# VH-VL binders against p0c918, part 3

Target 1, 147 residues: p0c918
Amino acid sequence: TWKEATLPQVKAMLEKDTGKVSGDTVTYSGKTVHVVAAAVLPGFPFPSFEVHDKKNPTLEIPAGATVDVTFINTNKGFGHSFDITKKGPPYAVMPVIDPIVAGTGFSPVPKDGKFGYTDFTWHPTAGTYYYVCQIPGHAATGMFGKI
Key: E = the ipSAE of ESMFold2; O = the ipSAE of OpenDDE; V2 = 0.75 times the mean of E and O plus 0.25 times the DockQ between their complexes.

## First folded at step 7 (VH-VL; framework fv_iratumumab)

Design i54 (at its last look DockQ between E and O 0.13; V2 from the best seeds 0.00; counts 0 for: pae E 7.1 > 2, placed apart)
Fold by OpenDDE, look of step 7:
Structure i54 (fold): chain C 147 residues (1-147), chain A 117 residues (1-117), chain B 107 residues (1-107)
Amino acid sequence: as target 1 above (147 residues)
Amino acid sequence: QVQLQQWGAGLLKPSETLSLTCAVYGGSFSGYYWSWIRQPPGKGLEWIGDIDHSGSTNYNPSLKSRVTISVDTSKNQFSLKLNSVTAADTAVYYCTRGDWFSGMDVWGQGSLVTVSS
Amino acid sequence: DIQMTQSPTSLSASVGDRVTITCRASQSIYRWLTWYQQKPEKAPKSLIYAASSLQSGVPSRFSGSGSGTDFTLTISSLQPEDFATYYCQQYWSYPLTFGQGTRLEIK
């Protein structure tokens, strides 16, 4: 379920990401990893995800790992979702994607001075995956990344 | 729509206490942080501190020992006190409204405070 | 404290020019950056918040980009009213800090 957080709490959550950044890739290692993704703040032509300040980065995650995912919506007045799928681009304006794991669902609109966040756990098998926002038009315009 | 109006003494002697007040018109305190900024003549901007509607404060460590920011939600006002002023405290002081999304989007008109013996 | 360093400290340009001002943070501030414009004897005016979001009422010739530690303010076509001093400010962590300012003058 979605919860509210203050900025200090969001900062603390962001620090929990266990990945290492190199270029446009965030690499995770070990049996247990923690991915912290955020919806990008308004201002860009199209919405996107951020992980370690990277826009829609490729996430390299070991197969068989336990992946704790924290998704934070920082968009005032906007909703987003974080879902994992084997379906790659291109995405329709109104995607009908059945996530391979129970995702975040649609975020509520954050209150002034507050953020919204939720979390879920994923156990990936070997393969290629994508994380996407299922809000209409978002994935179609680029709000997705590769895993 | 939202406007800030500030007032207070403009001329002080060393060791006196600076006192400024900022009134908020056209909006509420909730959902925002209320800051004091100062700017010495011909110099850049310095953040002094802020306060929210609950009275929670944050201060610049460089001024913390001398600064007190308070809020009166019944009057839609917040205030700045700076003790033991010196010439180094001569500046234009601004009150501002901000949030974690939009930065400081509303500013008061500024108050020149001159410290001189 | 997070130090904000602007470049250049001053520059001269002509009406119609494309102008770029940069701001560097001593550590990552994600997108928690605001650009301000200040004219003489006036309070600063917010132009861009969250690194790239245009403040209401600000002309579209202003734009902001960047994340992490490096940020840029761009004026696509300089207008007479744009000559002023510009400041960047981080609001990622306390104490809040400003860049030293960039003075944009008429060539």
Scores: ipSAE 0.018, ipTM 0.669, lowest interface PAE 6.1, mean pLDDT 91
Fold by ESMFold2, look of step 7:
Parts: C-alpha cells; sequence; structure tokens
Structure i54 (fold): chain C 147 residues (1-147), chain A 117 residues (1-117), chain B 107 residues (1-107)
C-alpha cells in the first residue's frame, strides 16, 4: 500500500540508503541492506531513477541479503513504478515485464506537497536483475538500471 | 523553455510597501516551489521565502513580520510584498523556480529596489 | 539558522588552473547543498545540487564534493567564462541560507 510523506520526510528517507557510491555503481554490504530509490524530475521523455543521488546506477547487492526497498515518487508529472525483473534492455514502449520478481506497482502522482512512497522486501539470489519503470515509454527511453 | 519575468515599483521612500510580481511563461505553475531572493548591492544573497500553487508559504524569520508572498494560479503569477521598508531593504530582488531536489534552476531578470532615506 | 561560511573570500587564477572553493555549514546539512555562479549584474546560475550532482547544461569541468559540514567546488581547468562570484546554499532546513560568496578573478 502507498503511504504519503511531506517534503522534509522525503529528504530524511533519502538519507536512509545504506549503499556506497563508486562511479556509477552503488554497492551494498551486510546481511540487511536498505535501498532507497526515487523517481525524479525530469519526467517523460527524460525519466530517471535516483539511488544515493546517482541516476540509474548499477546496484551491487550481496546474494542472500534481506533487501528493504523504499520507493518514492518525487516526479510531479507522472505516476511511476519500481519493479525488479530478469528481463534486460532494450524495452518496448509498452513493456510487458513477466515475471516481476518484486516491485511496487504504479504510484500516485504527488499533490499538495505530499509524495507517495511504498516499501517492499526482497531476497535476491545470485544473478543479474534490472529495475524498471512500467509506465509506457519510460523504460524504452532509459528509466531502468542493473542490479 | 521556462522563463520568469518580474516587475514592480523600483523607487520607494522609507515606510512604504515594496511590491513585486513574477510571471511564469513556457511551463506549468504547479509542481514547483516559487521563491523570492534578494541581494543588497555588493553583498550576498538572502532567501526571503517561497510559495507553492496551493498558497502554502515559508518565510525567513528575519523578515516574517513584514513579508507576504501570494500566488495567482489563474495568471501563473506570484508576488512579494514587504512592508515598512528602510534603506536596509535596498537590493536586487529575484524570483526563482525551485525543485527541492535540484535546487533553484530558473531565475528572473532581477529588479533593483532602492529605498531613499 | 544554519550559517554557511565560504573560503577564500576572493582569489586570483589563470586560465587552465585548477580552482578549489570550500563551504562550511555550522551544523550537518548532509548532502543538501547547491553551488551557484553569478556574473556582474546577472542573476545567479545553478551549477551543482545535492553537493555533487551537475545541473543540466553545466560543463563537466565543474564538480562538487563533501557531505555533513564541509563541501568543495572544483573547477578542473579554468576557462575565461568562469571568472565570477560563487555561492553555496544549504537547503536542508528553513530558513534557506547562502554562503557569503567567493570572488574568482583573472590573474
Amino acid sequence: as target 1 above (147 residues)
Amino acid sequence: QVQLQQWGAGLLKPSETLSLTCAVYGGSFSGYYWSWIRQPPGKGLEWIGDIDHSGSTNYNPSLKSRVTISVDTSKNQFSLKLNSVTAADTAVYYCTRGDWFSGMDVWGQGSLVTVSS
Amino acid sequence: DIQMTQSPTSLSASVGDRVTITCRASQSIYRWLTWYQQKPEKAPKSLIYAASSLQSGVPSRFSGSGSGTDFTLTISSLQPEDFATYYCQQYWSYPLTFGQGTRLEIK
């Protein structure tokens, strides 16, 4: 279920990401990790995720870790999703992502100074995954990243 | 391309009210925070306050007793009023568009307001 | 209020030099800091947000670093158009506050 946050609350949530940045990679370690991802301005046709203030970074997560994901939609132009799949790029304008390993579904559009967010927990096995937005056109124009 | 155009009276006497208006062209008014910033000649920048499309405001406590920021969404405009001015209020005043993640990325041309004692 | 202190207040440099400007916050602002460039009689221009993220259209010779209380703006190879005054600004909490500015002049 989607919860709402004020802007100060959103800023505080962004600081909870436990990764460390090296180049275009965010690396996580430990038994339990917290990934905080945001959908950011600009919206379509320039949609992006940000994790630890990096646009569409590669995420390196230990196999077997408990991964707590928080996704926040800060893009006032659209709803967005944050969904994990093994299906890699390129993506169609109307993406059909099956199966979704874990994810959020479509967020509300921000309004009245409030932002939608949700959490989910994921237990990765070894391998390559991608995180994508399923709004038509977004993944096709680059709203995705590698795990 | 979003542009901000500002206007208002530039020469005031002490105790008068400063009044400036900023119009938003080429973009949506909703979805951003709209701010006023001032800069005394030869000095640094001071944040005055901001407003969103719903009319919610935040003000610098140093000016709060004298400042009002308003919005007119039907005209895509927001305004600044500063009461009881003194020579210390002489500055260039800027309106800005802001996103709290990316900062203030669009600025108006600036309006010099001079308070002659 | 969170005070922002820049150093140096002014500096002279030549085209091609590496330039470093620092900004210190009176308390932690985490990464919520923006750098602006201002030329005489012009409005400020945003360069860097969130301490290290390059604003759209800003040349890659500009970079930002730091977190907590100590922040740095670096220009890796100074160009003639970079002579200006630079300001840092925190946007962690209200009221939003600016540093006093650093004037970068041609040697």
Scores: ipSAE 0.036, ipTM 0.658, lowest interface PAE 7.1, mean pLDDT 86
ESMFold2 (binder alone), look of step 7: mean pLDDT 93; pTM 0.951

## First folded at step 10 (VH-VL; framework fv_iratumumab)

Design i63 (at its last look DockQ between E and O 0.86; V2 from the best seeds 0.00; counts 0 for: pae E 4.9 > 2)
Fold by ESMFold2, look of step 10:
Structure i63 (fold): chain C 147 residues (1-147), chain A 117 residues (1-117), chain B 107 residues (1-107)
Amino acid sequence: as target 1 above (147 residues)
Amino acid sequence: QVQLQQWGAGLLKPSETLSLTCAVYGGSFSGYYWSWIRQPPGKGLEWIGEIDHSGSTNYNPSLKSRVTISVDTSKNQFSLKLNSVTAADTAVYYCTRGDYFEAFDVWGQGSLVTVSS
Amino acid sequence: DIQMTQSPTSLSASVGDRVTITCRASQRIYRWLTWYQQKPEKAPKSLIYAASSLESGVPSRFSGSGSGTDFTLTISSLQPEDFATYYCQQYWSYPLTFGQGTRLEIK
């Protein structure tokens, strides 16, 4: 379910991401990892995801890790989702990405200085995955990334 | 087109209370933080504190013991009180709108407050 | 508190020059930084937010760059109306803090 955060709380959550950045890749290590993803942080283009202050980065996660994901919608006026699938790009306006192996569903829009966020835990098997926004048109215009 | 208009007493004696009011025109009060910022003559800017439409506040720790920011949503106004002023509190005081992502995007006209004696 | 240090404190430049002003944060603020322009006896005006995004109505000769701790405001082809004092301001953490200002004089 979706929870609410103030902007200071959002900033604190962003710092909890455990990845290391190299170019357009965020690499995670260890048995448990924390991925913090946001929709359209200040200074980033619409529509996009940001992880560890990178736009739509490739995430490298150890197979078999426990992956704790926090997703935060910081985009005024829009809802977003963070949904994980094995189906890669390109995506239609209404994406066809079933089955969704883990994800959030659609977020509330930010209101009154509060931002919606949610957490989920994912246990990936080896392979390639994608994280995708299912809001119509967003994935088709680039709101996705590789895992 | 949001506009801020501010008013209040401009000349104080030491130990008095500074009191300023800011009215918000042409925009939504909710969804923003409303702030007070001061600037001593010829010097830089200091953030005093902020308030949201629900009355939740954050204050600069250097002033927290003396400062109160209040909101009156029925009038679309917010106010600053600063207790026990000294000459060091002489400054132009600005009310501002804090856009959560664009920082302070709208400013009042400024009010010079002078503390003498 | 996060200290914001601007360089230089003042400078003079000619119309048409490229001007660069820097701002350094005492700890990481990622890209949560705004640049302001203030003309004498007026309130500051927001120019650039999120380190690099131009506010509406700001001329394209203004640009911002940087993330983390080091930030730059650049004015390409300086114009007479750009005479002002410029401030950076972090809004990553409380208390919100400003740089000491950079006074720009046009020759």
Scores: ipSAE 0.205, ipTM 0.738, lowest interface PAE 4.9, mean pLDDT 88
Fold by OpenDDE, look of step 10:
Structure i63 (fold): chain C 147 residues (1-147), chain A 117 residues (1-117), chain B 107 residues (1-107)
Amino acid sequence: as target 1 above (147 residues)
Amino acid sequence: QVQLQQWGAGLLKPSETLSLTCAVYGGSFSGYYWSWIRQPPGKGLEWIGEIDHSGSTNYNPSLKSRVTISVDTSKNQFSLKLNSVTAADTAVYYCTRGDYFEAFDVWGQGSLVTVSS
Amino acid sequence: DIQMTQSPTSLSASVGDRVTITCRASQRIYRWLTWYQQKPEKAPKSLIYAASSLESGVPSRFSGSGSGTDFTLTISSLQPEDFATYYCQQYWSYPLTFGQGTRLEIK
């Protein structure tokens, strides 16, 4: 499930996000969208997700779209997960989250210039969702976003 | 407490080859990229190229045809060769360690290389 | 290549002053930006990495901000040892490139 990428490859993957940033929202359009999320990019606070260089942004995705998700762990020393759920905040230190799609599981920790990343596809119906890190304490301290 | 120590010839004639070596003390090559940067007198900084622990290199296109960076892991050293030097290559040359997220955090002391006929 | 443009090229200030240096990238570099300080006949010293992260041992009077294309280095209260030349540098894409430098001299 997890693959390895070099930093240049990670940077290239970040550029594949098809969303447009406005304030704290990333808006996607079209039938096929590509969401690229990273865990704790350089210069961002721990713990957090970054999408399109925005911390824990709200993602606006058209209902019925095909969503290709790429999740990358760039956080040295820590693993993270990217799980989509209908369960909104607040989250406990030990969250009980039931992902509505195949979860990423816990990412490997960056090592020797290699970064773990994974891809999955999601087909959302109309509604509100959240992307959450299931590592204990992370969601509770704000590592989540609204979809 | 990583330290870089560099050495090499400081005076060259046109068309000669610049050769500098940088030794790494107190650390490993693994997990970093190792770069050469130069600075002409009174001017700014120019990145020459880099090498990682596996020997993979990236060069500045402006110098690629003349530059070779190599690594000797057994000696914990990496080197720069610049062929066909001209007066334009006169500069202080620095070796430096690059962290993938923190850029260049450790620098050598610099080596002045003067090219004159 | 990504061009990094600093402003101003030089400035004079006094001890205690608030100093601001800007750096603009010719294209989006996210936060892959480092600020360096260089004193005469010395190698550059990294101050801020990832646009806003303070290097270990660097005084808190130094700070960095910005994302995308526009970045700022701020010295809240200039000290005598801060007079030097400052460079921004992008490490988003190859070739790595530096700003032309900002010379900060004593008024």
Scores: ipSAE 0.665, ipTM 0.891, lowest interface PAE 0.9, mean pLDDT 94
ESMFold2 (binder alone), look of step 10: mean pLDDT 92; pTM 0.946

## First folded at step 11 (VH-VL; framework fv_iratumumab)

Design i69 (at its last look DockQ between E and O 0.33; V2 from the best seeds 0.00; counts 0 for: pae E 5.1 > 2)
Fold by ESMFold2, look of step 11:
Structure i69 (fold): chain C 147 residues (1-147), chain A 117 residues (1-117), chain B 107 residues (1-107)
Amino acid sequence: as target 1 above (147 residues)
Amino acid sequence: QVQLQQWGAGLLKPSETLSLTCAVYGGSFSDYYWSWIRQPPGKGLEWIGDIDHSGSTNYNPSLKSRVTISVDTSKNQFSLKLNSVTAADTAVYYCARGDYYDAFDIWGQGSLVTVSS
Amino acid sequence: DIQMTQSPTSLSASVGDRVTITCRASQRIYRWLTWYQQKPEKAPKSLIYAASSLESGVPSRFSGSGSGTDFTLTISSLQPEDFATYYCQQYWSYPLTFGQGTRLEIK
């Protein structure tokens, strides 16, 4: 399900995120929200997620919303995943995360100026969730955020 | 060590065509964007355009009607052609390498092009 | 086109001074900004990419900050070799555009 994007296409996808930033939180509103997450955008530390140009932000999403997620791997040399779970931190170096509620699995590594991306739709119930990277060591060193 | 070396004619008359070539040594041609940038004497920098290894180009709209950038991947070279030059095209012309994470991390030595009436 | 407005256009400072140069984009460019140093009769040299990431071999006295539209280059303790013209440049969207430059003169 992984597709390829050029850099201009990646930039266009980043602009489609419907959230609003307040501090370290990205807040969404409405019945349908679009979350665009990237792995390690330029200028951000390895390993990290970025949503709306914030590192590992807390995402506040309305209960019962339809959540369209786009995940883009912009990190040269590494694959990443964007997987949603109810299991909170801390995480082991080799995480065993069960259950995964929704997610992407492991991305391809960027190659020849192309970046892997994928989409999924998620219908959350009320509660607290986390988004994590399942590459060994990444969640343990901070590649996760709260929803 | 990646190195860019550029050459081409430095003196032109109005209406002639500027032609410059840049050769890439010691590095991969793919995964990068190859650009031409110019700087009129005593002035700032202006991006002219770029090209990738597949031949896909982007041009500054201000010059688009007059500019052609091309590649020869077998020689690791790319070139600039600027038609119908005037005195306003007098500048030092640079070739440069860029990628997703940097704009232009490696530059050629520059070529002064003078357009005299 | 994204206009890059750089200030000041020139400044004078002494060795050891802290120097700050600013760059403003006419539209949001996130962190897609590079700072260059250009010495007389030389090609520009990349100092900082992605607004804050130091290029290899660049002294740690150089730093960059900012995101969105407002960016700053700082030299924490000016050295004699730092006299030059400094440019910012956005690489968020085409056409790629440069600031007008800041000429730094050593007193």
Scores: ipSAE 0.209, ipTM 0.745, lowest interface PAE 5.1, mean pLDDT 88
Fold by OpenDDE, look of step 11:
Parts: sequence; structure tokens; C-alpha cells
Structure i69 (fold): chain C 147 residues (1-147), chain A 117 residues (1-117), chain B 107 residues (1-107)
Amino acid sequence: as target 1 above (147 residues)
Amino acid sequence: QVQLQQWGAGLLKPSETLSLTCAVYGGSFSDYYWSWIRQPPGKGLEWIGDIDHSGSTNYNPSLKSRVTISVDTSKNQFSLKLNSVTAADTAVYYCARGDYYDAFDIWGQGSLVTVSS
Amino acid sequence: DIQMTQSPTSLSASVGDRVTITCRASQRIYRWLTWYQQKPEKAPKSLIYAASSLESGVPSRFSGSGSGTDFTLTISSLQPEDFATYYCQQYWSYPLTFGQGTRLEIK
């Protein structure tokens, strides 16, 4: 379910990420981790995910962990999704991916000037996963990351 | 199309109170923050303060003691009062609409306020 | 207060030139920065929000980059209508603050 947030609320959400950044990787530890990802537009027309101000970083998450994910859309007028899948790149322009766990679905930006966000919990088993945006063209042009 | 229209006295003497009003046309007054910004001639921009539809305000500390921003939701208007003006308060004053994506996406036409003895 | 420092204060360029303006925040503001264009006797116009997102109707020759404390506005190929004063502004925390401005003049 998509919700609305103010900037102060978004600020608070961003601080909840429990990962540590090293290079292009964000490493999480412990039984319970909190991933905060944002959809951003670092260069038009290609959006990307951002975690700890890092573009599409690899997320290292312990197997068996409880992962609380917060996804924030910061793009005015743009829709995005944060879907977890075992399917790796390359992605088609029109991806048809059944996300693992509850996908976020497509999110338009609220018209009232607030940020759209959603959250969900994920329990990964061992393996490799990817987080992708299923908006047409986004994943195909690089809006995805490895888990 | 949302537009902001400003009005108020443009010439003041020192120690008087600046009073400007901004009216919002063509859009909702709610869900946005409404700011006042000023620009002295040939200088940069200074944020004065803002208000939301509920009347919650934020002020620049540099002006807080002299500034009052108010809202009249029934008229879709918000106003600026600046007490005890001096020559340093001479500027073009703008009202502006803001949200959390960009602080000021729509601006009024500006009001030149000159303080002179 | 968060201080925003732009550089340069002024620059001269020719039509077709690539122009870069920088803005530095005194503390981390993530990407909560807006770039404005102001022409004489006109109100500022927002160009880019969230550091890199173009406002509707803004030509693609404008781009913004950066996150944290250092930000850049780039005009890939300067057009005659682009000569103006540009401002950065942070909206990460109150009070909202602007850079001192960059005046872009025709060479």
C-alpha cells in the first residue's frame, strides 16, 4: 500500500537504513535489517534507485534475515516500483516479472506535493536476488540492483 | 493554471509596518506551503517565512522578531507583516507556493517595497 | 543555518558553450536542492528540483547533478534565452536558504 509522507517524515525514514556503505555495496548485518531505497532521477531520462546516496548499489543481506524495506518515490510525476526477483539482467523494456513477496506495484507521485512511499517485509532465503523497477524502460536502462 | 497575485503598499517610512497580501487563483490552497521571499535591489534572495493552510508558520530567524505571516483560507490568501522597517528592508517581495519536491514552483509577480525617510 | 555557496559569482559565455555552475552546502542536504533561473525584473523560475529532476517544460540542455554537499548545474549548449542569474536553494531544513547567485552574461 502506497502512503504519503512529508519531507520531515522522509528524513526520518532515510535514517532507518541499517546498512553500511563500502564502495558500490551496502552491507547489512543481523537478523533484522532495514533497507531504505528511493527512486531518484540522477540524470534525465534515466531514473535509478538510491540507497545511502549510492546509485543502484549491491545489497548484501544475510540469508534468513527479516528485511524491512521502505521504498520512497522522489520523482515528481513519475511512477516507479521496487520489485524483488531472482531474474537477473538484462531486462526487457516491458518487463513481466512476478515479484517475490509482496511487490510494491506501480506508484505515481501524489498530487498533493507529498512523497509517495511504501513498505513491506521480506524473508530472503539463500541465493541471488535483484531489485528492479518494472515501469517500462526503467529496468532495461539500468534501474535495478543486485541483492 | 495556478497563479499568485500580490498587492500592498510599496512606499514606507522607517519604523512603519510592511503589509503585503498574496491571493491564490486557480488552485487549492491546501496541501502546499506558502512562502514569502524578498530580494533587495541587485542582490540575492532571502526566504522570509512560510505558512500552511492550518496556519502553521516557519520564520527565518533573522526576521522572526518582526515578521508575521497569516492565512485566510476563506479567501485563499496569505499575508506578510514586517514591523519596524528600515532601509535594509527595501526589496522586491515575492509570494510563492512550495511543496516538498521543490520549495517554490509558482511565484507571484513581486512587490517592490521601498523604505525611505 | 545551512549556507549555500555558488561558484562562480559571475561568468561570461557564448551561445553554444557548455556552462557549469556549482553550489556547495555547508552541511549535508542529500538531494534536496532546487535550481532557479531569474531574468531581470522577473520572479525566479524553478528549473531543477531534487538536485537532478527537471521541472516540466524545462529544456533538456539543463541538467543537475550531485548529492550531499556538492551540486552542479550544467547547460550543455547555451542558448540566447539562457543568459540570466541562477540560484541554488536548499530545502532540507529551515530556514530555507539560497546561494548568492551566479550571473551568466553574454561574452
Scores: ipSAE 0.637, ipTM 0.886, lowest interface PAE 1.2, mean pLDDT 93
ESMFold2 (binder alone), look of step 11: mean pLDDT 92; pTM 0.946

## First folded at step 16 (VH-VL; framework fv_iratumumab)

Design i89 (at its last look DockQ between E and O 0.46; V2 from the best seeds 0.59)
Fold by ESMFold2, look of step 16:
Structure i89 (fold): chain C 147 residues (1-147), chain A 117 residues (1-117), chain B 107 residues (1-107)
Amino acid sequence: as target 1 above (147 residues)
Amino acid sequence: QVQLQQWGAGLLKPSETLSLTCAVYGGSFSDYYWSWIRQPPGKGLEWIGEIYHSGSTNYNPSLKSRVTISVDTSKNQFSLKLNSVTAADTAVYYCTRGDYYHYMDVWGQGSLVTVSS
Amino acid sequence: DIQMTQSPTSLSASVGDRVTITCRASQRIYRWLTWYQQKPEKAPKSLIYAASSLESGVPSRFSGSGSGTDFTLTISSLQPEDFATYYCQQYWSYPYTFGQGTRLEIK
């Protein structure tokens, strides 16, 4: 389920995010939206997610939209996950995050000049969600964001 | 403590081939991009191209027809060949290490190559 | 090709001055920009990567800011060793390109 991309391919995927930035929020509109998330892009702190070049932004997504998510692990030396839950912070170091309503599971570590990525489709109902990394310690130290 | 040491001929005649070699010491050769950059005397910097340790290359389109970058992983070395030189190719040539994100963090000492008329 | 335009081309300053150098990209490069310092007869030295991240061992008086197309290098209190030529470079898209340089000289 995990595919590989070169850095130029990763850069092209990052530009496909359909959101609009306002402060620390990325806002989406329409019946189908594309969210592109990365783990720890160059110049961003460990551990973090980036969407539309913002650290751990709040994502505003229309209820009932089809959400196509691409997650790219750009963090050399580490695996990460991008998983969606209704359970908000704080998170334990060894998190028990239940339920996970959509997500990726753990990524491979970048190798051979390439980066692992995967995509999934999610159909949110109205409400508040969070996206988290389930690697022990990451969510507890801030690797999460709000939807 | 990665260091790059470069060498090669410094004086060429027009139409000859420029050839430089860069050796990598004190660090890993794998998982890096190895690049050549040049700087004509008193002028700015120009990226020539890069090679991954696997042999995959990317070249500046302005030089692509004349440039070959090669790697010898058994010696932790990479090289530059530039064909059919003219006086316009006179420059200091640098080898560099690019990280996994292609940011160039380590530079060789530079080699002045002069193409005489 | 992405063109990188630096301003000013040259400037004179005194020890202790605050110095600002700008770099403008001809298209969006997000944060994929490096600042280099080069002294005569020396290889360039990396100061800042990813627009604002300070390279290890670089004094904290150096800082970078910006994203997208407009970037700034700042030296908060100029020291004698800071007189050099400064270059920006984008590494978002091939070919990687450099600004024309800013020569910082003693007043």
Scores: ipSAE 0.610, ipTM 0.846, lowest interface PAE 1.8, mean pLDDT 90
Fold by OpenDDE, look of step 16:
Structure i89 (fold): chain C 147 residues (1-147), chain A 117 residues (1-117), chain B 107 residues (1-107)
Amino acid sequence: as target 1 above (147 residues)
Amino acid sequence: QVQLQQWGAGLLKPSETLSLTCAVYGGSFSDYYWSWIRQPPGKGLEWIGEIYHSGSTNYNPSLKSRVTISVDTSKNQFSLKLNSVTAADTAVYYCTRGDYYHYMDVWGQGSLVTVSS
Amino acid sequence: DIQMTQSPTSLSASVGDRVTITCRASQRIYRWLTWYQQKPEKAPKSLIYAASSLESGVPSRFSGSGSGTDFTLTISSLQPEDFATYYCQQYWSYPYTFGQGTRLEIK
């Protein structure tokens, strides 16, 4: 379920990410990891994901881990999703991604004065995955990353 | 369009209390943060503190012991009080509005406050 | 407190020039940075918020980039009305703090 948050709450949530940054990769370790991803608009007109101040970074997560994901929409006036799939790029403007193995679904457009966020849990098996935004045009223009 | 108008005494003696008020026109207090910022002549900007429309406040620790920010939602006004002023408190004081991103998107015209014996 | 360091402190440029101002935070502030423009005897004006979001009504020649500790404000083609002092401000943690300012003067 999507919830609303204030900036102080968003700040607190951002700090909960358990990953370590090296280059363009965020590495997670342990049986339980917490990924905090934000939808940002670093350069109009194309949005992107941000994890640990990195744009669409590769996430290295241990197989079999319990992954708690917090997704925060920080964009004004735009909806986004954070969905995990084994389907890699390229993505069409109208993405047909099957299957989605975990994710948030589409976020509502944030209301004035509040950010939107949601949580979900994922248990990955070994392999390569991708996180994508399923809003039309977003993944096609680069709003995705590798896991 | 939203406008901020501020007023208060511009000349103080040491140990007196600075008192400024900011009024909001063309908008509401709800869902905004209201801040005070000052700028000594020829120098940079210093954040004094903020108040949410609910009355929740945050102050700069360097001024916390002397600063009080209050809000009157019935008048669409918020105020700054700074006790025990010294020459170091001489500055142009600005009231500002911040949205939920907390950046100051609307500013008052500024009030020069001079502390002199 | 988080220290914000701008570079350069002052610079001279001509109309039409590409200008870049940098701001460095003493610690990680994610993208919670705002750029302001201030002209003499006027209140500051917000230009960019959240490091790269253009404020409504601000010309597209202004842009912001960066995340973490290093940030930049760019003016793609300087106009006469752009000569002013620019400030960065972090609003990641209290107290909010400003850079010392960058004075952009006409060459």
Scores: ipSAE 0.659, ipTM 0.877, lowest interface PAE 1.1, mean pLDDT 93
ESMFold2 (binder alone), look of step 16: mean pLDDT 91; pTM 0.936

